# Designs tried in a protein design chat: VHH binders against UDP-D-glucose 4,6-dehydratase (TGDS). Part 30

Target 1, 355 residues: UDP-D-glucose 4,6-dehydratase (TGDS), of Bos taurus (Bovine) (a6qlw2)
Amino acid sequence: MSVAGRAESLGPPDSFAKRVLVTGGAGFIASHMIVSLVEDYPNYMIINLDKLDYCASLKNLETISNKQNYKFIQGDICDSHFVKLLFETEKIDIVLHFAAQTHVDLSFVRAFEFTYVNVYGTHVLVSAAHEARVEKFIYVSTDEVYGGSLDKEFDESSPKQPTNPYASSKAAAECFVQSYWEQYKFPVVITRSSNVYGPHQYPEKVIPKFISLLQHNRKCCIHGTGLQTRNFLYATDVVEAFLTVLKKGKPGEIYNIGTNFEMSVLQLAKELIQLIKETNSESEMENWVDYVDDRPTNDMRYPMKSEKIHGLGWRPKVPWKEGIKKTIEWYRENFHNWKNAEKALEPFPVQPPFV
Below, E stands for the ipSAE of ESMFold2; O stands for the ipSAE of OpenDDE; V2 stands for 0.75 times the mean of E and O plus 0.25 times the DockQ between their complexes.

## First folded at step 18 (VHH; framework vhh_sonelokimab_d1)

Design h1 (from e1 with V34M D62V V64E; at its last look DockQ between E and O 0.00; V2 from the best seeds 0.00; counts 0 for: pae E 22.8 > 2, placed apart)
Fold by ESMFold2, look of step 18:
Structure h1 (fold): chain B 355 residues (1-355), chain A 124 residues (1-124)
Amino acid sequence: as target 1 above (355 residues)
Amino acid sequence: DVQLVESGGGLVQPGGSLRLSCAASGRTFSRYFMGWFRQAPGKEREFIGAISGSGGNTYYAVSEKGRFTISRDNSKNTLYLQMNSLRPEDTAVYYCATDYWGKIWYKSKSYDYWGQGTLVTVSS
């Protein structure tokens, strides 16, 4: 069944040089991509497709919402008839596919929803894009498809060994996307990124969660040990990586988008406490951390080698001190961009049954 | 803000066992994750394993899992390394180390506090 989107196109398809579909565009990373495309490509029509789930907000797009080369369509990529009609009517040239369910802890209790959205929804989308003869299709995947490692760095030829339902769904979706290259030479590109931080991130993730907790005078609640580490890449650096892949990426290829900047959850808490509470007192800083004894649900590390995208001329430019300062400032004014933002600050409950 | 003193090193025969201790003083021991490292002559310090502040989680270098066991007794402010099936290649100075903030726990540069070391020699 078709699901109608926003009613009005801002121009007929043949009045723009290219038409770009961005799925999940009201979400975190994709909203930064849309803003960049709308501002830097006024002769391209940028079409935001989003079903507006709990982690999405149209306020992420307020600065460009009235631009003549932008439109929003509310719809679900899992609705195959709607998606087919969308490609028939909007004359899409380029697809940037960001839409996904992404919360790892939730994927353990809603695993079939992750399969439906991430695998079936991606398959619907790539099939329709292929039939419509789309010029480029970029699938946004994750470093978590490799599985965790203490020492081994993953390059793009490393086998996928996902360890949770979220990562498994992304790995499976990659297989469907790649099959269109193998069978039809449909010009797909897959990207696998490190953890991203910055404005627009729904505050269930560790960086915005700790920022928001501290700004509300609450302790950083650490699930488990806090010893897990992640590589953190700033949102504008990731947008530049996608633009680089769009311009210079080869069809059929996979590109890691990573950074050598790495922190544990406890190191992150220390630095955020210093910045937000403006203290270097060890006793005060210790009082801003609390442990909630939950099952660890993520791998310890996801180290990646990013030499392929470095060869295209991209490297991360935003140093942590600059990126985290901008992020902290953004959440002071924008925590309420999401309906249930306060719910994101609660520890994730561990449900006893796993059957 | 914390002092660490290793003990229990000495000479053992190949195949033998040894238990190292690391006594901690200073701040609240139970909040610190702890690590064991060793350094053979002419080599860099290498990670052996680490344990969370509560003792509920342990992490081991792949080469040492199954032979070495890390534990802690927070009531005695003491970290332990039980070493079994010792080999001459285990001959090294063994160090305990700690950090409160849980930096990159398998890297020696991430630890702020170190003991002076205890020598373990495995030979006939």
Scores: ipSAE 0.013, ipTM 0.510, lowest interface PAE 8.9, mean pLDDT 85
Fold by OpenDDE, look of step 21:
Formats: C-alpha cells, structure tokens, sequence
Structure h1 (fold): chain B 355 residues (1-355), chain A 124 residues (1-124)
C-alpha cells in the first residue's frame, strides 16, 4: 500500500510568509538566486525587478516563469517614484540588490552611467527600503572595491581602494548602504564576491566571451599579457553564499565571498581552447589567441579572506572542471538568448585615457 | 621540455652591478613568459620579476623596482637580469623560470621550468 504523500494544499495564494525583492533578476547571478529562491522557498513570494538592459534575458528565468510564487516587474531602480510605489504595493520584506552596471571596460567609457545606476539607483532603493521598514537589505558588491594587491589578502575591514569606475561606483554605493545602518540601524548586509562564472552571463565578461568566441571559431582576445588573475566562483556556490548571508548574516556586517581557486586570463584562455577545440597542441592553442592593448587600469589580482562567511558554514563546492564544462555546454545552446550577443564578442575599444 | 641555464653570477661589491643571463633551449622561446627568482640561504624563493613572451611587458616585485631590469632577446633565446646598486641582502641563488600557462606569474610554484641557478654574492 504505497502511502500517497498528501500534497499539502498550498494555502490561498495571498499568504506568503515573506516577500523578497530581487533587483537585476533577469541578469546573471540574480537569476540563479531567483530560481533558487522560487524552487526552494515556495512560501516566499519572489519579486524580480529588472529594467531589461542589454545584458538581461528573461530566458534565464524560463524554468520558473509560471510559478505562483514568482512575479516579474519591469522597472528602473533609478526611478524614485516607481521604486517607492513598488515597496508600497508589493509589501516587500527582504531586498536582495543585484541590479548594477557591471562591465568594467564599459565603465571607462560610460562612467557616469555607472555612477547613476550603481550609486544613485542603490541610494534610491535603500532609501525606499528603509522607509518601508524592510527586514533585511542585502547589497551585492564586488571584491574590486578593495583594489588590486599582489601580496596582501583583503578582509572585510580592509579599506576600499577601487581602481576603476565600476569598482568606484560599487564602493560608493556601499557607503550609502552602510550609512543607513550607521544612522538608523537599518538591517543592511554587504557582500563582496570574487568573480562568478556559469550559465546566464551575458557574453561580455572574460569566461562567457572566450567560450563564445571559440565556439564561433574566433580567437580569444587577451588584454595585455593576460597575467592578471581572478578568483572564480561557480554561480551555484555564490547563490549558496547569498542564502547563507540571508539566513545567518548579521545586520551591519560585510561578508567576503571568495575562493582559493585562482586563474590567470591567459591560463583561462588556454584551458578553454583545450576544452572547446579539443587540442593539446601548444602550437594550435596559440592560433586561438590574440593580444590587444591592456585596460587603462587593470588590477593583477584581488586576493580576499573569506573566513567570516566560512564561520557561517559556507564553502565553495563546485570544482572548476565541473563548473566550466557545464558553462561551456550551456553557451553552446544559449548564446543567442540575448539580442545582439555577437556585439559582445567584439574587442572592446581601448579608448585613450580621458586626458 | 625547455632547459634553462643561468650564468653571470659571482662576487660583487656593495653598490656594484651584475648582469645575469638565462639561456633557454628550444625554438619556441618567445612563447614563454619568463621570470627571475632568487633564494637566499634559509629563505623562501622570492619573485624578482617577469617578462612577457614578446618582451613588451615587464613586471617587478615592489622591492626590486628600479634596481633590477629584465629583458630578453628572443633571437638568442636568452633572458637577462640587470642588477644595479647591489646590496648584501641581494646575496642569493638566482633562478630563471618559464611559464607557458601564465598561471600565477609571481608565484614560483606556477612556473613550468627552472634553471639550476647562479650564485650571486654581494660582499665587501
């Protein structure tokens, strides 16, 4: 007699335990976060706010698009009236703020846009959240706020020394978010993550760009020598970190989300060439690499300490070999999820430094 | 396999200069990033600097910046380390290394091939 597990009657649609606003949800990391939240927390209403910029794709959310505990709202965090109305109407309990301009190369050219979106937009959002008495506000920052270091590992108390407009905008936004804690004890938490890779990322970043270039029989374009290194976290691991912070993170605290896995851009290119072109020949690998001028400012590495979040029980789990294979496979089929994704594959013109 | 042979080491007085050479075997010298390291007795191997395959980019440890210059002649398959204003604390075995993969160029463990080293002694 097979005990038919009683499908617990989902109570009336109106009684969600929590309502969670995720900004930038049609983007990369946030889409994974939303998918995870919707699937794992059926008693939470997940509200996705995204303006649907060039790097956004609702296809990233296709798997959960019809779920009852998921809602998409198109909007701009820089619209203060809209944001205020959103908090009033949606009765938001928790905010996860991912929405940002994130492309470092673009930030050199369109720096004011980054300031506007990342700083002003964040300020609008945290202000509205405070007014609405949100229970928890998580601001997603970046390791780049520390600036580059060869020898020193940054902890959460290390000073912010951003070296590019993107990092500067993220750092500035942190200051606004933190100020609400300082002034009002508004329950904010700031995260600073290493580079994230995986499915759903617009192919302008190094990993998806190299994958896509190679899959289209184009060469990887390396800025400078390619000796700069980054720490790479798989998307699911960073989502788990955010969940950990959501559950256990202390208000007013900053948490680094890092990994010991470090790779240079050159090494990355070669490994991807090996995987995608199925070659072990050094001579052949060189045929798939071009070198271009370096960025105006390019930090060599962002070493971070992550003991604080480790203390909360989080560790990265997905090995590089596994994560990168999954990523490669995803892009083979999903490259065209974005309009004009091919434009992202073009070398970013190194504009002369604004004299 | 790339073979590396350092030369040019010896005794030099404080304030003196020395130029080290590293001869590499093979025809693909220009494909490799090259680095210089040193190891003093009882100390860990220390990064001095590195140079790209083409020679267009050089990187130095902060402590050595301005005193040491790395160059290469790809036609001769040779890497150079010009050391100026030498100090007693510069006494060490100096190594050249190749890094094809360019993993972590400032870490010795990331380099693929190493020479046997050449001893530099700075003493009055």
Amino acid sequence: as target 1 above (355 residues)
Amino acid sequence: DVQLVESGGGLVQPGGSLRLSCAASGRTFSRYFMGWFRQAPGKEREFIGAISGSGGNTYYAVSEKGRFTISRDNSKNTLYLQMNSLRPEDTAVYYCATDYWGKIWYKSKSYDYWGQGTLVTVSS
Scores: ipSAE 0.308, ipTM 0.717, lowest interface PAE 1.4, mean pLDDT 90
ESMFold2 (binder alone), look of step 18: mean pLDDT 80; pTM 0.825
OpenDDE, look of step 18: ipSAE 0.219; ipTM 0.677
ESMFold2, look of step 19: ipSAE 0.011; ipTM 0.484
ESMFold2 (binder alone), look of step 19: mean pLDDT 79; pTM 0.820
OpenDDE, look of step 19: ipSAE 0.034; ipTM 0.503
ESMFold2, look of step 21: ipSAE 0.000; ipTM 0.101
ESMFold2 (binder alone), look of step 21: mean pLDDT 79; pTM 0.821

Design h2 (from e1 with V34M D62V K109Y; at its last look DockQ between E and O 0.57; V2 from the best seeds 0.00; counts 0 for: pae E 9.4 > 2)
Fold by OpenDDE, look of step 18:
Structure h2 (fold): chain B 355 residues (1-355), chain A 124 residues (1-124)
Amino acid sequence: as target 1 above (355 residues)
Amino acid sequence: DVQLVESGGGLVQPGGSLRLSCAASGRTFSRYFMGWFRQAPGKEREFIGAISGSGGNTYYAVSVKGRFTISRDNSKNTLYLQMNSLRPEDTAVYYCATDYWGKIWYKSYSYDYWGQGTLVTVSS
């Protein structure tokens, strides 16, 4: 029995101080954002727009599913008619745009889908938002738009030099969003975050994948040498960053959301093995690691400066040891929240990149 | 405990070549990522390059790329640094290091074990 959540008769739109559209809300970061907004802003109507792709789960929103200031709408941002109608009917004041194809490995084999969803979809959305005269439009981008660097830290003025189709699509979408500021002074803000980890993430990304593999007594599959490093932010810290930007971010500006915490994929694997398998034996740890071919392009690191958002009063708060423990615990109980979670644990097939 | 011993340092003229060796003991050598660093007087320790346990992957700093080559012989538990086209600015104490965790392989603070270093002086 498909629990079609009865859209209970939400009070008249006029009863809420603000109406916030969050796209991709059944996903990872956006679900945390929605939960936070619904819980902390009872006078805001939070509208979740999600097409419910393979990586989405409404279970991520179970805690707030019955709240009066929460509404779920299934839809596709690439449907221009639907999006237009949505803005006309829902009287949206603020847009937080999280909806995107995000799996880098998949972007090499399905690049056009990434272009379509991330670029065209974003263009449709920002256009509709502009026509509806929303007061703020936040586009969620990625540090990957800068490309890789070993020695240079990227600031918000650094050129975009994406090295994979995902990053390219996100960068292209930024251009469209920014163009509305340039042309119309439409109040857009762009964020570029480091890697985010925590509960609610589909287990195709490195952290949830490794956790889930190990919890299922499978080996971590490392691409290449595993020496590539990433900066990891816990989900709640990132949500706080978005809230900060929502409140204090200047229209037309870009904000990096980074952390000084950096870890290699190899180190990550070893630490997770240690935590999950409860071993300190080097020999034993090695038994839980397999190496596979590297990605066609794999940047070594994405160092970012975050002084700009620091100036707004934001800092990451959750230590790695705490965040990763919470994450591991969550996946023990929630791995099956997605119907096809086991498929995510399979090695990604090496296909020639769509150039 | 892993012990590392560098050798092969000395005086060389600009444009010359030198080969450094690092002998490792105490662990399965082939399992560890190894790196070369150098420290000039009054400067911070600088990453030169690194090599994977199998020797299949090498990484170099921009400053030495094309001039230096890192290799290893796992049967001999030995790491090598071939330095060609040496310059006065290459004058430094050269260190080998190994890292089990592979944290941030281009940063010195990420390595667990270090050798005593060997001095390389490039001067006319």
Scores: ipSAE 0.212, ipTM 0.677, lowest interface PAE 1.9, mean pLDDT 90
Fold by ESMFold2, look of step 18:
Structure h2 (fold): chain B 355 residues (1-355), chain A 124 residues (1-124)
Amino acid sequence: as target 1 above (355 residues)
Amino acid sequence: DVQLVESGGGLVQPGGSLRLSCAASGRTFSRYFMGWFRQAPGKEREFIGAISGSGGNTYYAVSVKGRFTISRDNSKNTLYLQMNSLRPEDTAVYYCATDYWGKIWYKSYSYDYWGQGTLVTVSS
């Protein structure tokens, strides 16, 4: 705990059925998971480990920050001495590993940082969790590890063929996690999800960025044609998927967490302009879009099959119209959730038209 | 309304080349993303490739990558498909299509404007 801040909530160990470590818990997806676990599982102690980088905000956890089954520890997963001490003292039963560097365009500029955090940090965690005899370790990966395809849908047996430094770092981290299953039968599970959207997402990603630009009376900037498509999964649907994997996921297995909902960047811009600027005028909508015609450097789509997790009883249930409406309203009221939120509206130094 | 007319189809031997054209009507042609599709009898329309309004970005299906090249001449409002190293399985009716907002651009059902098609037959 050499860098950790003071914990705000301390429960006695004998009063909790499980102790769950969530890394990256002040971030986007993990904060929704923590809120759900704290509210719905009062007999679980939920330990949030986060170093509080620029994408993180403790405001994401305000509604549960005073709960007796919640504890925040500030620390860095890359500090192996700190991580070892954490597992020795906190009696962790379950690890949900979300902490990562995640912005694809940034990964072309800061590739070694992605390797350090995503690969080395994951290896430190899984090694310490194995030594501490943790009963389940869930590694949160991405559909981008498959690489792109226009014609083939990927299932969990498909080879990893990453095409950018972010995806490469996640694929490498998967290899380290999987090796603990192969060598020791350490109970790991890997999830690979579609793009997620919703409240708490730092507005450098395409959906919150376009929302925030339009709400600040600025144009959506389209790199290239804007025809890249992504499958977009709402945050509460992915939390339900993680809960399903936590309960029913088999050790050593990989689960795709996907959706059939798919949208291009350009269609996304159109729909956000219609909703936020309240217009259906074609000429007015065209004035809210700027183009930068660049060569594409990455994948056009990441099609996935999710039959394994469907067999566990999970399917996405939040329709796009509902999810995007809630997301737009959240950013209207919470743009300053991060101290550096205005920086997210700036262009990136690397110019590939990939989102 | 946008009108699209394909031309340049015909009979060619395996290994040969053919160039298709798609003439478009409209002064805003340079704003439109354009796609090429093909359809063999009894099959769904298959995405071939697409090109940005300016012509600066192109995308290809894996089945034609390295053999087909898409280009456009905005001064003539014309889209082209250069087809090299043709194979018998390239036999199909070829269509050009457009959609301004680029919905699911590799899916034929997402395009609002289509040409009438031009037949390409690859056989000896």
Scores: ipSAE 0.011, ipTM 0.469, lowest interface PAE 9.4, mean pLDDT 85
ESMFold2 (binder alone), look of step 18: mean pLDDT 83; pTM 0.851

Design h3 (from e1 with I104Y; at its last look DockQ between E and O 0.68; V2 from the best seeds 0.00; counts 0 for: pae E 10.8 > 2)
Fold by OpenDDE, look of step 18:
Structure h3 (fold): chain B 355 residues (1-355), chain A 124 residues (1-124)
Amino acid sequence: as target 1 above (355 residues)
Amino acid sequence: DVQLVESGGGLVQPGGSLRLSCAASGRTFSRYFVGWFRQAPGKEREFIGAISGSGGNTYYADSVKGRFTISRDNSKNTLYLQMNSLRPEDTAVYYCATDYWGKYWYKSKSYDYWGQGTLVTVSS
């Protein structure tokens, strides 16, 4: 029985100060964003658009599902007719665009799907938003658009040099979004965040995957040497960054959302083993690690400068020790929020990159 | 505790070659990635490269790519740095290092165990 959430007759659109469209809202970061918006802005109507792909879960939104200022709409951003109709009917004032294919490993195998969803879908959405005269359009991008560097820190003016199909698709989508600013002065803002961790993430990414593997008494699978490092931001900090950009971000500008907290995949695995298996023995820790072949391309690190958003008053607040503990605890209880979560724990098949 | 001992340093002419060795103590050498660093007089310690425990993966700094090669023999608990096409700017004390955690492996501060270093002088 498809619980078609009865769109209760939301009062006349005129009862809310703003109407905010959040795409990909049944996903990870966007779900946190929606929850925050709904709870903290009762005078805003929050419209969640999600196609409910494999990594999406409405359970991520369970806490706000019955709120009067929240509406869920199932749909695909790649459906241009649907998107146009959505803007006509919902009278959208602000767009936060999170919807994307994001799994880098999958992007090597299904690159065209990433292009279609991330590039074409974004183009459809920004076009419709422009036509509807939306007052602000925030595109959520990634630090991966800069490519990898060992020594050089990237600022917002650094050239995009993506090294994988996911990053390429996100970079290409940026170009389309930016073009609307250049051509029409359409009020777009682009964000580029480091890796985000926390509750609500489908367990295919490194942190939720390792947590879930260990909690199921399985080994962490490290690609290559595991020496590649990532900067990790807790989900609530990233949401605060988006709120900051929403309020203070300048149209036509790009904002890096980074942190100085950096960790290698190997370090991450060991720390998680220590926390979850409650061991300090190196020999024992090694029993929980397997090494597999590396990705076709795997950037070593993504160092970013975040002074620009710092100037707006944002800083990451949640320490790693606190955030990771909360995350581990959440997955103990919520791993089965997705129907196919067990599939995410399987090693990703090494396939030749789709070039 | 892992002990590391570098050897093979010396005086070489520009364009010359030199092979450094790092002998590691212990039975678990193959479990650790090992890095090479160098420190020139008056400069900070610089990352040169690293190799995985199995020896299957190597990483190099841009400054030495194409000229230096890292290898290891786990049966001998020995790490090697083959340096070709040496330049005067390669003059430094060369160190091998290992770290269990692998945090910030491209930074010297992240390594727990260091050798004493071996001096390489490139001069005409």
Scores: ipSAE 0.176, ipTM 0.679, lowest interface PAE 1.9, mean pLDDT 90
Fold by ESMFold2, look of step 18:
Structure h3 (fold): chain B 355 residues (1-355), chain A 124 residues (1-124)
Amino acid sequence: as target 1 above (355 residues)
Amino acid sequence: DVQLVESGGGLVQPGGSLRLSCAASGRTFSRYFVGWFRQAPGKEREFIGAISGSGGNTYYADSVKGRFTISRDNSKNTLYLQMNSLRPEDTAVYYCATDYWGKYWYKSKSYDYWGQGTLVTVSS
C-alpha cells in the first residue's frame, strides 16, 4: 500500500509567507531594499547574505536589525558548498541578487577579482537557486552593459557592448542568468539601472566622495576633464523600481530602470560646492576644484530608455534637490559608517594587488 | 570673458577637405572646454564634437566620427576643425563655443561664449 501524500512528512507550515534572500544586503542599494522589505512585509522573512567587504556596513541595517522577520548570514556567494547548503536549509522562495564588485576605476586594476565575484559568484548563485526551485530570481545589472554613447539611446533589446572590466563582468553574468531562462524557463528577471545615489553609498563614488571632501574642507578632485555624464537615481526611487519588478515583472524579461535626470562630474562639483560651501561666487567655486591626471577613459554617457518599467507604473519621484539634500545631511553625520572611510578620499582607487 | 572668431569656411567639392579655425581671446582660454556645432538651413543647431582645455581629450558626434578631427593650440589660442571626406549634408554654418563648467557639454544651450560662425558649403 502506497501513501498518496508528500514524499516526506512536513511539520507545521512556516511562520512566514515567503522567504527572500538578498545578497549584498549590507551594501548600498540592497540595504535600502532590505529596510523597505522588513518594514513593509512583516509576513516575509528577509535573509541578508553578505561577506562584509570594505564597501559594506551592518550599520546600514541598524534600524531593523532586531526585527523578527530579519536574519543576517555572513557568507560568500563564490563558496559553492556554502551556497548549496544555504538553499537546502533556509527554504528560499525569492532571490534578489545585488552582491557585486562595482567600482569602475578599480575594475581596471583588479579585473580578475571582478570576474571571480561578479561572474563566478553569480553563476554559483543562479545554479543553486534553480536546483532549489526558487520562485523568482532578480539579477541586478547596470546600464553600463550597453556601452557608452553620446546620442544613441538604448532599450532592453539593444546589444550589450561593454567597454570596461566592470561592465564586462556584469554583461557576462547576465548571460549566465539568462541561459537559465532560455534552457529551463527558470523565472529570472534582469534589471539594468542608472547610477544610484543616496545614504549608505561608500564614499569612493563621485557623489559621496565630493560631499565628503567638501565637508572635510578639501577640494573636489576632477579626473581628466570631468565631462563624464551620468544619470542619477535616488536610492528610494530605485527600491520602488525593484518592488515594482518583483510584483509585476515578467519571467525572462529585462527592465531598464532609468531617469532623464543627468549631470556631468563638473556640474555636480559646482552644485555641491554651492550647497556645502554656501557660495555662488564663480571665483570662490573654482578654488574648490582640483584637477588630477587622467586615468583609463570611462564612457561619457549611458543613455537608455525605460518605457518598459514605466508601463508597469513606476517612475522616479524624488527630485534631485530633495535627494541630494538628504544625502549631504547623512554624510555629515555618518562619514565613519565604514572603518577606513578616509581612504575613499584619495584620488585613486585602493592599492593594486601584488603577486 | 572669451571672444571667439571662426574662419576657414568656403565652397568645397564632395569628398574634399577643409580646415576651420577658431581664434580665441582671453588669458584663461586654456581652462575652457570648447565645442564645435553646426546649423544647416532650416535645422536646429547640432553638436559636432568637443575638446578639453588641455587638448588631450576629444569627443565626436557619431555623424562625423572618423572624418572630423578637433585640435587646439593653446600657445596660439586657436582651435581647429579638420573636416575630411565632406558630404553635401555637411553643408552648414559652423560655430565654436566654450564653457568653463562643462554642464551639458553636448547641448548648445549650456555654452557661455559663441563665435559668429563660418559657412561651409559642400556642392558639386
Scores: ipSAE 0.000, ipTM 0.409, lowest interface PAE 10.8, mean pLDDT 84
ESMFold2 (binder alone), look of step 18: mean pLDDT 80; pTM 0.820

